# VH-VL binders against 7-cyano-7-deazaguanine synthase (queC), part 28

Target 1, 227 residues: 7-cyano-7-deazaguanine synthase (queC), of Persephonella marina (c0qst3)
Amino acid sequence: MKQSSSIIILVSGGMDSAALLWLAKKEFDKVYAVSFDYGQKHRVELDFAKKLTEEAGVEEHFIAEVPHLKGIKGSALTDRSVEIPSEEYPEGPPVTTVPMRNLNFLSIAASFADIYEIENIGIGVHSVDSPYPDCRAEFVSAAEAAINASSVMVAKKKNRITVYTPFLGMTKTDVLRIGLELGVPYEKTYSCYRGTIPPCGECATCRQRIEAFRSVGLEDPWFKKER
Below, E stands for the ipSAE of ESMFold2; O stands for the ipSAE of OpenDDE; V2 stands for 0.75 times the mean of E and O plus 0.25 times the DockQ between their complexes.

## First folded at step 12 (VH-VL; framework fv_ucenprubart)

Design q3 (from n4 with heavy chain S107E; at its last look DockQ between E and O 0.71; V2 from the best seeds 0.00; counts 0 for: pae E 5.2 > 2)
Fold by OpenDDE, look of step 12:
Structure q3 (fold): chain C 227 residues (1-227), chain A 124 residues (1-124), chain B 108 residues (1-108)
Amino acid sequence: as target 1 above (227 residues)
Amino acid sequence: QVQLVQSGAEVKKPGASVKVSCKASGFSFSSGYYMAWVRQAPGQGLEWMGFINPSGGSTWYAQKFQGRVTMTRDTSTSTVYMELSSLRSEDTAVYYCARGLYDWEGEHTPFDYWGQGTLVTVSS
Amino acid sequence: EIVLTQSPDFQSVTPKEKVTITCQASQSIGEYLLWYQQKPDQSPKLLIKYASQSFSGVPSRFSGSGSGTDFTLTINSLEAEDAATYYCQQYYSLPPWTFGGGTKVEIK
């Protein structure tokens, strides 16, 4: 049964956000989407996001420009002088960290939620022990509090904005299983941090994606061994 | 200098398969390149078939060739392969491999160098 | 898919004359356009990338211009060796990266 409510989903074009989008379409009456151009090397993901949102059928898809994050140095995602490594994620924050990225993204999404009177914001964070601080449960709680404290809609209508995190505590494989059950077109998703077409297969996100498919007895659509 | 050398001409019967090779030199498969295949029927224009990232082996095929085309690579020999199955007379064409570039700074240049082409003739 | 329409399909030109070839896209593609030269029985060769940037080794008489939907390849002074078919190609956003139908240039 669909909730008689609306939600705005953070959509990147990746496999996790795609699963979130399809889940939201199942659970909510009206689904909006927002994607971000922040100077990431894998900006091609935005093109995938557009295709995914179109196929899913969202009310509106917002593309938010975040130019101040383009100036962040030291991150392999935004700094052209820093190479994206061909290895798995370390236990600590990886070089692909963009400080405060998700806080910025949630803030922007909340602005749209406020104007459109949307009471739910969906984000596809999953790992409880994520190397990224802004993917943890503590971050989500803090961000939600800040959003509600700053919302004009909440102040006037005395309602609440909820940050929807259905995958919190799950593994990437768990999320993949959910997406498979929902019929997510994973061949239309893009997860590579290097932004190559086709994906590189060497960066941490490619490797994790490939492993996730393998773990469920499938081949990654991008890396199929046919014939 | 960059060179792409393809395998020789092929003659096939309808329903058969053909596998064309493209050996690359003058650059590394790990340096941000992809390899594409483009064909040209006699007297016709150019038609994109798909491309492969030789570093990880990921592929993207044109919808028209989905299910019939397979692109592979051998990094040890710097060679990419294109196999087309269930051949039809309409598949008669010169098949080209071409290099594309994506660098980590965001520069993208498709098909900057081409192989010499491989004629594939499909006839009864 | 994005459709590229080239004009003209064919032209016969006297040496030293200026040649102009146009390519029109069905939608805006920014500057994501390539120009190729293909001589008879040869492989295509890249001439121009990003609508106006000359590729390495390309003679200065070749130039590209345009953005959005309308693009032009110019040969300032045609040489005999320039007899060929020229193709435009777009690489805007995701594949397919489609080609124009080609323009055949012959020498009078």
Scores: ipSAE 0.815, ipTM 0.909, lowest interface PAE 0.5, mean pLDDT 93
Fold by ESMFold2, look of step 12:
Structure q3 (fold): chain C 227 residues (1-227), chain A 124 residues (1-124), chain B 108 residues (1-108)
Amino acid sequence: as target 1 above (227 residues)
Amino acid sequence: QVQLVQSGAEVKKPGASVKVSCKASGFSFSSGYYMAWVRQAPGQGLEWMGFINPSGGSTWYAQKFQGRVTMTRDTSTSTVYMELSSLRSEDTAVYYCARGLYDWEGEHTPFDYWGQGTLVTVSS
Amino acid sequence: EIVLTQSPDFQSVTPKEKVTITCQASQSIGEYLLWYQQKPDQSPKLLIKYASQSFSGVPSRFSGSGSGTDFTLTINSLEAEDAATYYCQQYYSLPPWTFGGGTKVEIK
């Protein structure tokens, strides 16, 4: 799986994409990365993504702008007037839903894959009960089919583009255990949707991260007390 | 009116610890600001020690102070704390708290307001 | 880490004359530079942010310029109350947000 294989990974600077990046460096010959600027409140995540890709030693790290998502009203991630919630995820779509975020991201990553003849596109989605429709297995399957139907490389070479989702069906704790085993530097990862530095510790993503560390008997590096 | 008021001067022996407080007024701890600690040894320049987000209590420490510094906050009293352990004579300094403003649609401004400073003297 | 080098370390200036202080970064930091004033036995005060933007309440005789690696703080027509030490600080990306070594300005 390693020799002469290549992958482009969606890197957000968060825990899951960091674990995916370290796993991919172990399993693929050439690793590319792409990160997205879509006007999110937590744009500082791009600075963390850069540090991670530099440490991992990727072939290239692309920053792609997605201006049509910038300033979309009604999403807590892109609309300054909408507060990032501190409560548990609701049954319905959360206020942090950015319309079709991963569909946009995968289509752009697929363009890079076609141009650079990369056979794999990696995304760190997990949890089949995700509140985001574009983080579920049904979505991944549909996106992969559309990518393969659209790819000039696939048509010419009779190969296949694989959407690589090794964490699908796992909990955040499961992914954390994998990343710890791989040596992911979690102090260099960033999860806060409010975009504060240091992280707020109160939004749903911060609390999920803190809980994951506690469940494996560790403290989150951001909340670890020095002694 | 933003104001940061620090605890008074302290004298410590080598090996002890010190905990300096910084009480904030004129802004809310839930408003996206962070609080930093910076020290200045006699006749020397400024040295960043780390910072805390008082909203959730997350911290980021300068590598030099990893393992010796702890920063905490008390939201109910609008106070942040910096504790430095295993003190030695080179830790003699004025310790400042300072506020940084985060603005995700614009440039953030680190350390726009500063406390009055707390002299910590480490002597045997 | 990004190193900031200030020049000069010290200068003595006749009142009403221009003071120029430089700060050089070891790598490009765009315009993400601050200038502080620290009077004896006082805490630092923010003067300039984003290389050239005056902070509120700062007299117009203070101005900043530069981008990339080379930055300048200028005090036009120095006043007696301007005797202080001046520091630059970069905040280009993630911490550490390092300081320059300082420039002490005295009234001649």
Scores: ipSAE 0.201, ipTM 0.666, lowest interface PAE 5.2, mean pLDDT 84
ESMFold2 (binder alone), look of step 12: mean pLDDT 88; pTM 0.889

Design q4 (from n4 with heavy chain L101F; at its last look DockQ between E and O 0.45; V2 from the best seeds 0.00; counts 0 for: pae E 5.2 > 2)
Fold by ESMFold2, look of step 12:
Structure q4 (fold): chain C 227 residues (1-227), chain A 124 residues (1-124), chain B 108 residues (1-108)
Amino acid sequence: as target 1 above (227 residues)
Amino acid sequence: QVQLVQSGAEVKKPGASVKVSCKASGFSFSSGYYMAWVRQAPGQGLEWMGFINPSGGSTWYAQKFQGRVTMTRDTSTSTVYMELSSLRSEDTAVYYCARGFYDWEGSHTPFDYWGQGTLVTVSS
Amino acid sequence: EIVLTQSPDFQSVTPKEKVTITCQASQSIGEYLLWYQQKPDQSPKLLIKYASQSFSGVPSRFSGSGSGTDFTLTINSLEAEDAATYYCQQYYSLPPWTFGGGTKVEIK
């Protein structure tokens, strides 16, 4: 069922945002997308996000740069302009988590929503017990209130902007089931924390994704054996 | 010293399968490198077949080979394998393994070290 | 899929002279282009990465230039051991990372 309204979806190239995008194409008349470049897996995640929005057929896919977040992320661990000797490759933790990431993203998406008079902003958060404050229901409610309080469209039209969080309260497996029913092309999604091509299969996010597929009796497309 | 040593030449009939090995030394499979397979038909250019991440075993195949190619690895022997099924005469080629890496900043260095090549001949 | 067109297909060149090989992409690929050398009966060897950065151990007579859609490999003084086929490859964005058709260079 399509609503006679529009939505802008935050698309990261991952499984959850892909499921949200496919659900939104079913539920809304006009679907826009926004992706963010804040110094994370540039071209890796953004390239996957672009392929997803092209396949879904969105009205427009915005790429928003977030220079402030790029700066606080710091530089790469090493200069890649020269080759590392054939000795062991340096190992270390991945880039650090970006502070207040979803607050920054929602405020930018809200600017697009205000200008284009879009009544819905979709974000693929799922879990009421998340250890990350900006993925919790309390955060979403506060962000929605702030957006409505500052929106010119809301003030003028006496309507409301909804932060659409259909997966809140679900597990990753639940979201995967929804995406599978909707026909999400999971081979075109990317989850790897290390940013490798192909995905590493060993980081926490790769393992979580693999476990989700196993829990529904499927192989992760990235680790599928062909025979 | 990085080395990639491939298995020897193979002669196959149409419809059969071939499995080529590539043994790596001089680097660790857990160090973020991927392994690629590229082939070269006689008198022709280079054609990418796919990648494997030997750390976790994930794969990415070129569309032309999807459904016919399988890439695997054995971390205990530092070896990757490429298996091509339903062979045709046009699959006659030298098959190369190569190493590369991708980093998230796009300072990617694909195919920095190559194996010696494995000739696979498909004839009736 | 990004198509790379190399030119010329073949050159026969007098020793010590300059060789110029071009690679043209069907869309902009920034500087994400490699050049390989493949000598007869050998595997390819990486010469140039990121359009213009020499790989370790590559002689200074080899240089790369260009960005966007137009790229050039130059051998500024051809040596006998440079008789080979040269390939460009793009690695812009996600696979497939396609190769050019090759340019065979021979010594006259």
Scores: ipSAE 0.144, ipTM 0.641, lowest interface PAE 5.2, mean pLDDT 83
Fold by OpenDDE, look of step 12:
Structure q4 (fold): chain C 227 residues (1-227), chain A 124 residues (1-124), chain B 108 residues (1-108)
Amino acid sequence: as target 1 above (227 residues)
Amino acid sequence: QVQLVQSGAEVKKPGASVKVSCKASGFSFSSGYYMAWVRQAPGQGLEWMGFINPSGGSTWYAQKFQGRVTMTRDTSTSTVYMELSSLRSEDTAVYYCARGFYDWEGSHTPFDYWGQGTLVTVSS
Amino acid sequence: EIVLTQSPDFQSVTPKEKVTITCQASQSIGEYLLWYQQKPDQSPKLLIKYASQSFSGVPSRFSGSGSGTDFTLTINSLEAEDAATYYCQQYYSLPPWTFGGGTKVEIK
């Protein structure tokens, strides 16, 4: 049964956000989407996001430009002088960290939620012990509090904005299983941090994606052997 | 210098398969390169078939060739392969391999170097 | 898919004359356009990338211009060796990265 409510989903074009989008379409009456151009090397993911949102059928897909994040140095995602490594994620924050990225993204999504009177914001964070601080439960709670404290809609209507995190505490494989059950077209998703077409298969996100498919007895659509 | 050397001409019957090779030299297979296949029917224009990332082996095929084309690579020999199955007379063409490049700064240079081409003739 | 329309299909030109070839895209592609030269019985060769940037080793008489939907390849002074078919190609956004139909240039 669909909820008689609306939600705005953060969509990147990656496998996790795709699963979130398909889940939201199942659970909510009206689904909006927002994607971000923040100078990421894998900007091509935006093109995938557009295709995914079109196929899923969203009310509106917003593309938000976040130029101030383009100036962030030291991150392999935004700093052109820093190479994206060909290895798995370390236990600590990896070089692919963009400080405060998700806080910025949620703030922008909340602006749209406020003006469109949307009471739910969906984000595809999953790992409880994520090397990224802005993917943890503590972050989500704090961000939600800040959003509600700053919302004009909440102040006037005395309602609440909820940050929807259905994958919190799950593994990437768990999320993949959910997406498979929902019929997510994973061949239309893009997860590579390097932005190559086709994906590189060497960066941490490629490796994790490949492993996730393997763990469920499948081959990654990008890397499957034909014949 | 960059060179792409393809295998020799092929003559096939309808329904058969053909596998064309492209050996690369002057550069190493890395995630920043695209290895594309483009064909050209006699007297016609250029048609993109797909490309492979030689680093991880990921592929992207044109919709027209989905289910019939397979692109692979051998990193030890710096060679990419294109196999086309269920051949038809319309598949008669010169098949080219071509290199593309991604420079990690967000800039792309597709198809800067080409192989010499491989004629594939499909006839009864 | 994005369609590229080249004009003209064919032209015969006297040496030392200026040659102009146009490529029109069905939608805006920014500057994501390539120009190739293909001589008879040879592979295509890249001439121009990003609509106006000359590839390495390309003679200065070749130049590209345009953005959005309308693009032009110019040969300032045609040489005999320039007899060939020229193709434009777009690489805007996701594949397919389609080609124009080609323009054949012959020497009078």
Scores: ipSAE 0.790, ipTM 0.902, lowest interface PAE 0.6, mean pLDDT 93
ESMFold2 (binder alone), look of step 12: mean pLDDT 88; pTM 0.890

Design q5 (from n4 with light chain P95E; at its last look DockQ between E and O 0.19; V2 from the best seeds 0.00; counts 0 for: pae E 5.9 > 2, placed apart)
Fold by OpenDDE, look of step 12:
Structure q5 (fold): chain C 227 residues (1-227), chain A 124 residues (1-124), chain B 108 residues (1-108)
Amino acid sequence: as target 1 above (227 residues)
Amino acid sequence: QVQLVQSGAEVKKPGASVKVSCKASGFSFSSGYYMAWVRQAPGQGLEWMGFINPSGGSTWYAQKFQGRVTMTRDTSTSTVYMELSSLRSEDTAVYYCARGLYDWEGSHTPFDYWGQGTLVTVSS
Amino acid sequence: EIVLTQSPDFQSVTPKEKVTITCQASQSIGEYLLWYQQKPDQSPKLLIKYASQSFSGVPSRFSGSGSGTDFTLTINSLEAEDAATYYCQQYYSLEPWTFGGGTKVEIK
């Protein structure tokens, strides 16, 4: 049964956010989506986000420009001088970290939530022990608190905004299984940090994606040999 | 210097498959490059078939050829392959491989080097 | 898909004359337009990238202009060796890369 509520979800075009989108469509009555252009090398993901949201049938898809993050140096995602490595994620914060990225994204999503009177914000974070601090449970709790404390809607209506994190504590493979069950069109998702079409297959996200599919006995749609 | 050398002309029957090779030299199959296949029917224009990223072997095919085309690469020999199955008379064309480069944003640059072309004739 | 319409399909010109070829896109493609030259029984050769940037080794008589939907390839003074078919190509979106129908230039 669908919840008699609305949700705005963060959609990147990647496999995890796609699973979130399909799950949200199943669980909520009205689904909104927001994607971000922050000068990332893999900006092509926005095109995939648009395709996914269209296919899923969202109420509205917002594209938020976040130009101040383009000025962040040192990150392989936004800094031209820093290469995206061809290796797995390290245990520490990787060079692909954009400081405070998800906090910025949640804040922007919350702004839309206030004006559209949406009580749920969905984000596809899944790893409890993520090398990215802004993907951890404690971050989610803190961000939710800040959002509620700053919300005009919450102040007036005395309701609460909830940050919806259904994949928290799950592996990438777990999320993939959920998406497969829901019928996510993974051939329409894009996860490569280098932004190449077709994807590079060497960056951490490519490798993790490929491995996730392999672990469930499937081939990544981008890398399968079709005859 | 950069060179792309393709395999020789092929004659096939309808329903058969053809596999064309393209050997690259003067550069390595790194993640910064992509290879394209483009065909040209006799007296006609150019038609894009798809891309292959030689780094991981990922492919992006034109919708028209989905299910019939397979692009592969051999990094050890710096060779890419294009196989087209269920051949039809309309598939008679010169098939070209071409090189492109990704910019820092992952966008495609122009095809700067082309193979000499491979004529594939499909006839009963 | 993005459709590119070239004009004219064919033209016969005298050496040293100016040649103008146009390419119109069905939607705005910014400056993501290429020009190729293809001589008979040869592979296409890149002439212009990003609508107006000459590729390395291309003679100065070749130039490209335009942005958005309307583009032009100009040969300032036609040489005999310029007899060929010229194609425009767009690389703007994730949609299939498309070519114009080509413009055949012959020498009178």
Scores: ipSAE 0.720, ipTM 0.867, lowest interface PAE 0.6, mean pLDDT 92
Fold by ESMFold2, look of step 12:
Structure q5 (fold): chain C 227 residues (1-227), chain A 124 residues (1-124), chain B 108 residues (1-108)
Amino acid sequence: as target 1 above (227 residues)
Amino acid sequence: QVQLVQSGAEVKKPGASVKVSCKASGFSFSSGYYMAWVRQAPGQGLEWMGFINPSGGSTWYAQKFQGRVTMTRDTSTSTVYMELSSLRSEDTAVYYCARGLYDWEGSHTPFDYWGQGTLVTVSS
Amino acid sequence: EIVLTQSPDFQSVTPKEKVTITCQASQSIGEYLLWYQQKPDQSPKLLIKYASQSFSGVPSRFSGSGSGTDFTLTINSLEAEDAATYYCQQYYSLEPWTFGGGTKVEIK
């Protein structure tokens, strides 16, 4: 039985957020989406996010700008002078780390949740061996606490905002399997951190995506051979 | 050198479909470039319709054409196709194929080589 | 949708004179602007990429400038072979990529 509840989903246009979006459409009565323009090299992902939310039929898809992240030097995702790595991520936060990215994103999503009286905020993190501090369970828990302490809706209605993280404890392959069962149109998703069309196929994120498809006996829609 | 050669002019009635071909030479479909379609109505400017990644067959269509356009490829002949259905008189245009590679940093270009164009005329 | 407005629509210019064409975007597009030349009954040819970078083999008399919303294509000394229609194109947003309306340049 589908609950009479609402959620706002952080949608990046990638595989994990697409799987979360399709899962949320199954699990929640009303689904909103928010995507962020923070000056990322792969900004084209926002165009893919718009197509995904249109196909899923969300109530509304917000595009929020986060311009202060554009001005911060030192991240391969936003600083032209810093190269996007082609190899497997080393231990510790990689050069693709954007400072406190998900903290900024969750706080902005929480503002929408407060105004629209949305009880759930969904983020597609899967924290098994995540190199990003803001994709880990301890971060999510702390952010949820701060959101609830700050929410006017929670103060008035004595309810609670839940940060919905159904993929915690899962691998990328696990999330892909869920998305395939849900019918996610993976040919309409985008993962390349270099922001190329076609996707570059050689950055760590492209390689991870290609391998995830192979591990379930499929080819990545962007790189499959026609037969 | 890179060359894109398109099929010949077509005359169609309203409600019909047209399929334009674009044969590529001088590069491989595995080289990492997409193939795109752009049209130009008589006396008008240019309008982008979408692209296809010929190495995997993935497509992106401009919203205006979603539901009416289909882009496909045949890797054995190095050919891409654009099919436009439910034709109307305003679809009368020259249809160009083009090769490109988009990136955020601007090191590549969306349309570096173009086909010669294919005139499609839609009239009663 | 990002609208690109070119000005002027048409110029008739004495040979060897300077031609200036403007392109104004309805929102900031950074430097993600291209300039094309299209001669009658021909496909477009790329002149300028990334607002100001000449494409390979383009004569030095062609130059581009601008960022944000205001862009300019300049032909320093017009040659007879430069009679054509010139288009700007943005590649900042894929929803959709859009072109300007064109500027026709003719000699005399």
Scores: ipSAE 0.086, ipTM 0.650, lowest interface PAE 5.9, mean pLDDT 85
ESMFold2 (binder alone), look of step 12: mean pLDDT 88; pTM 0.895

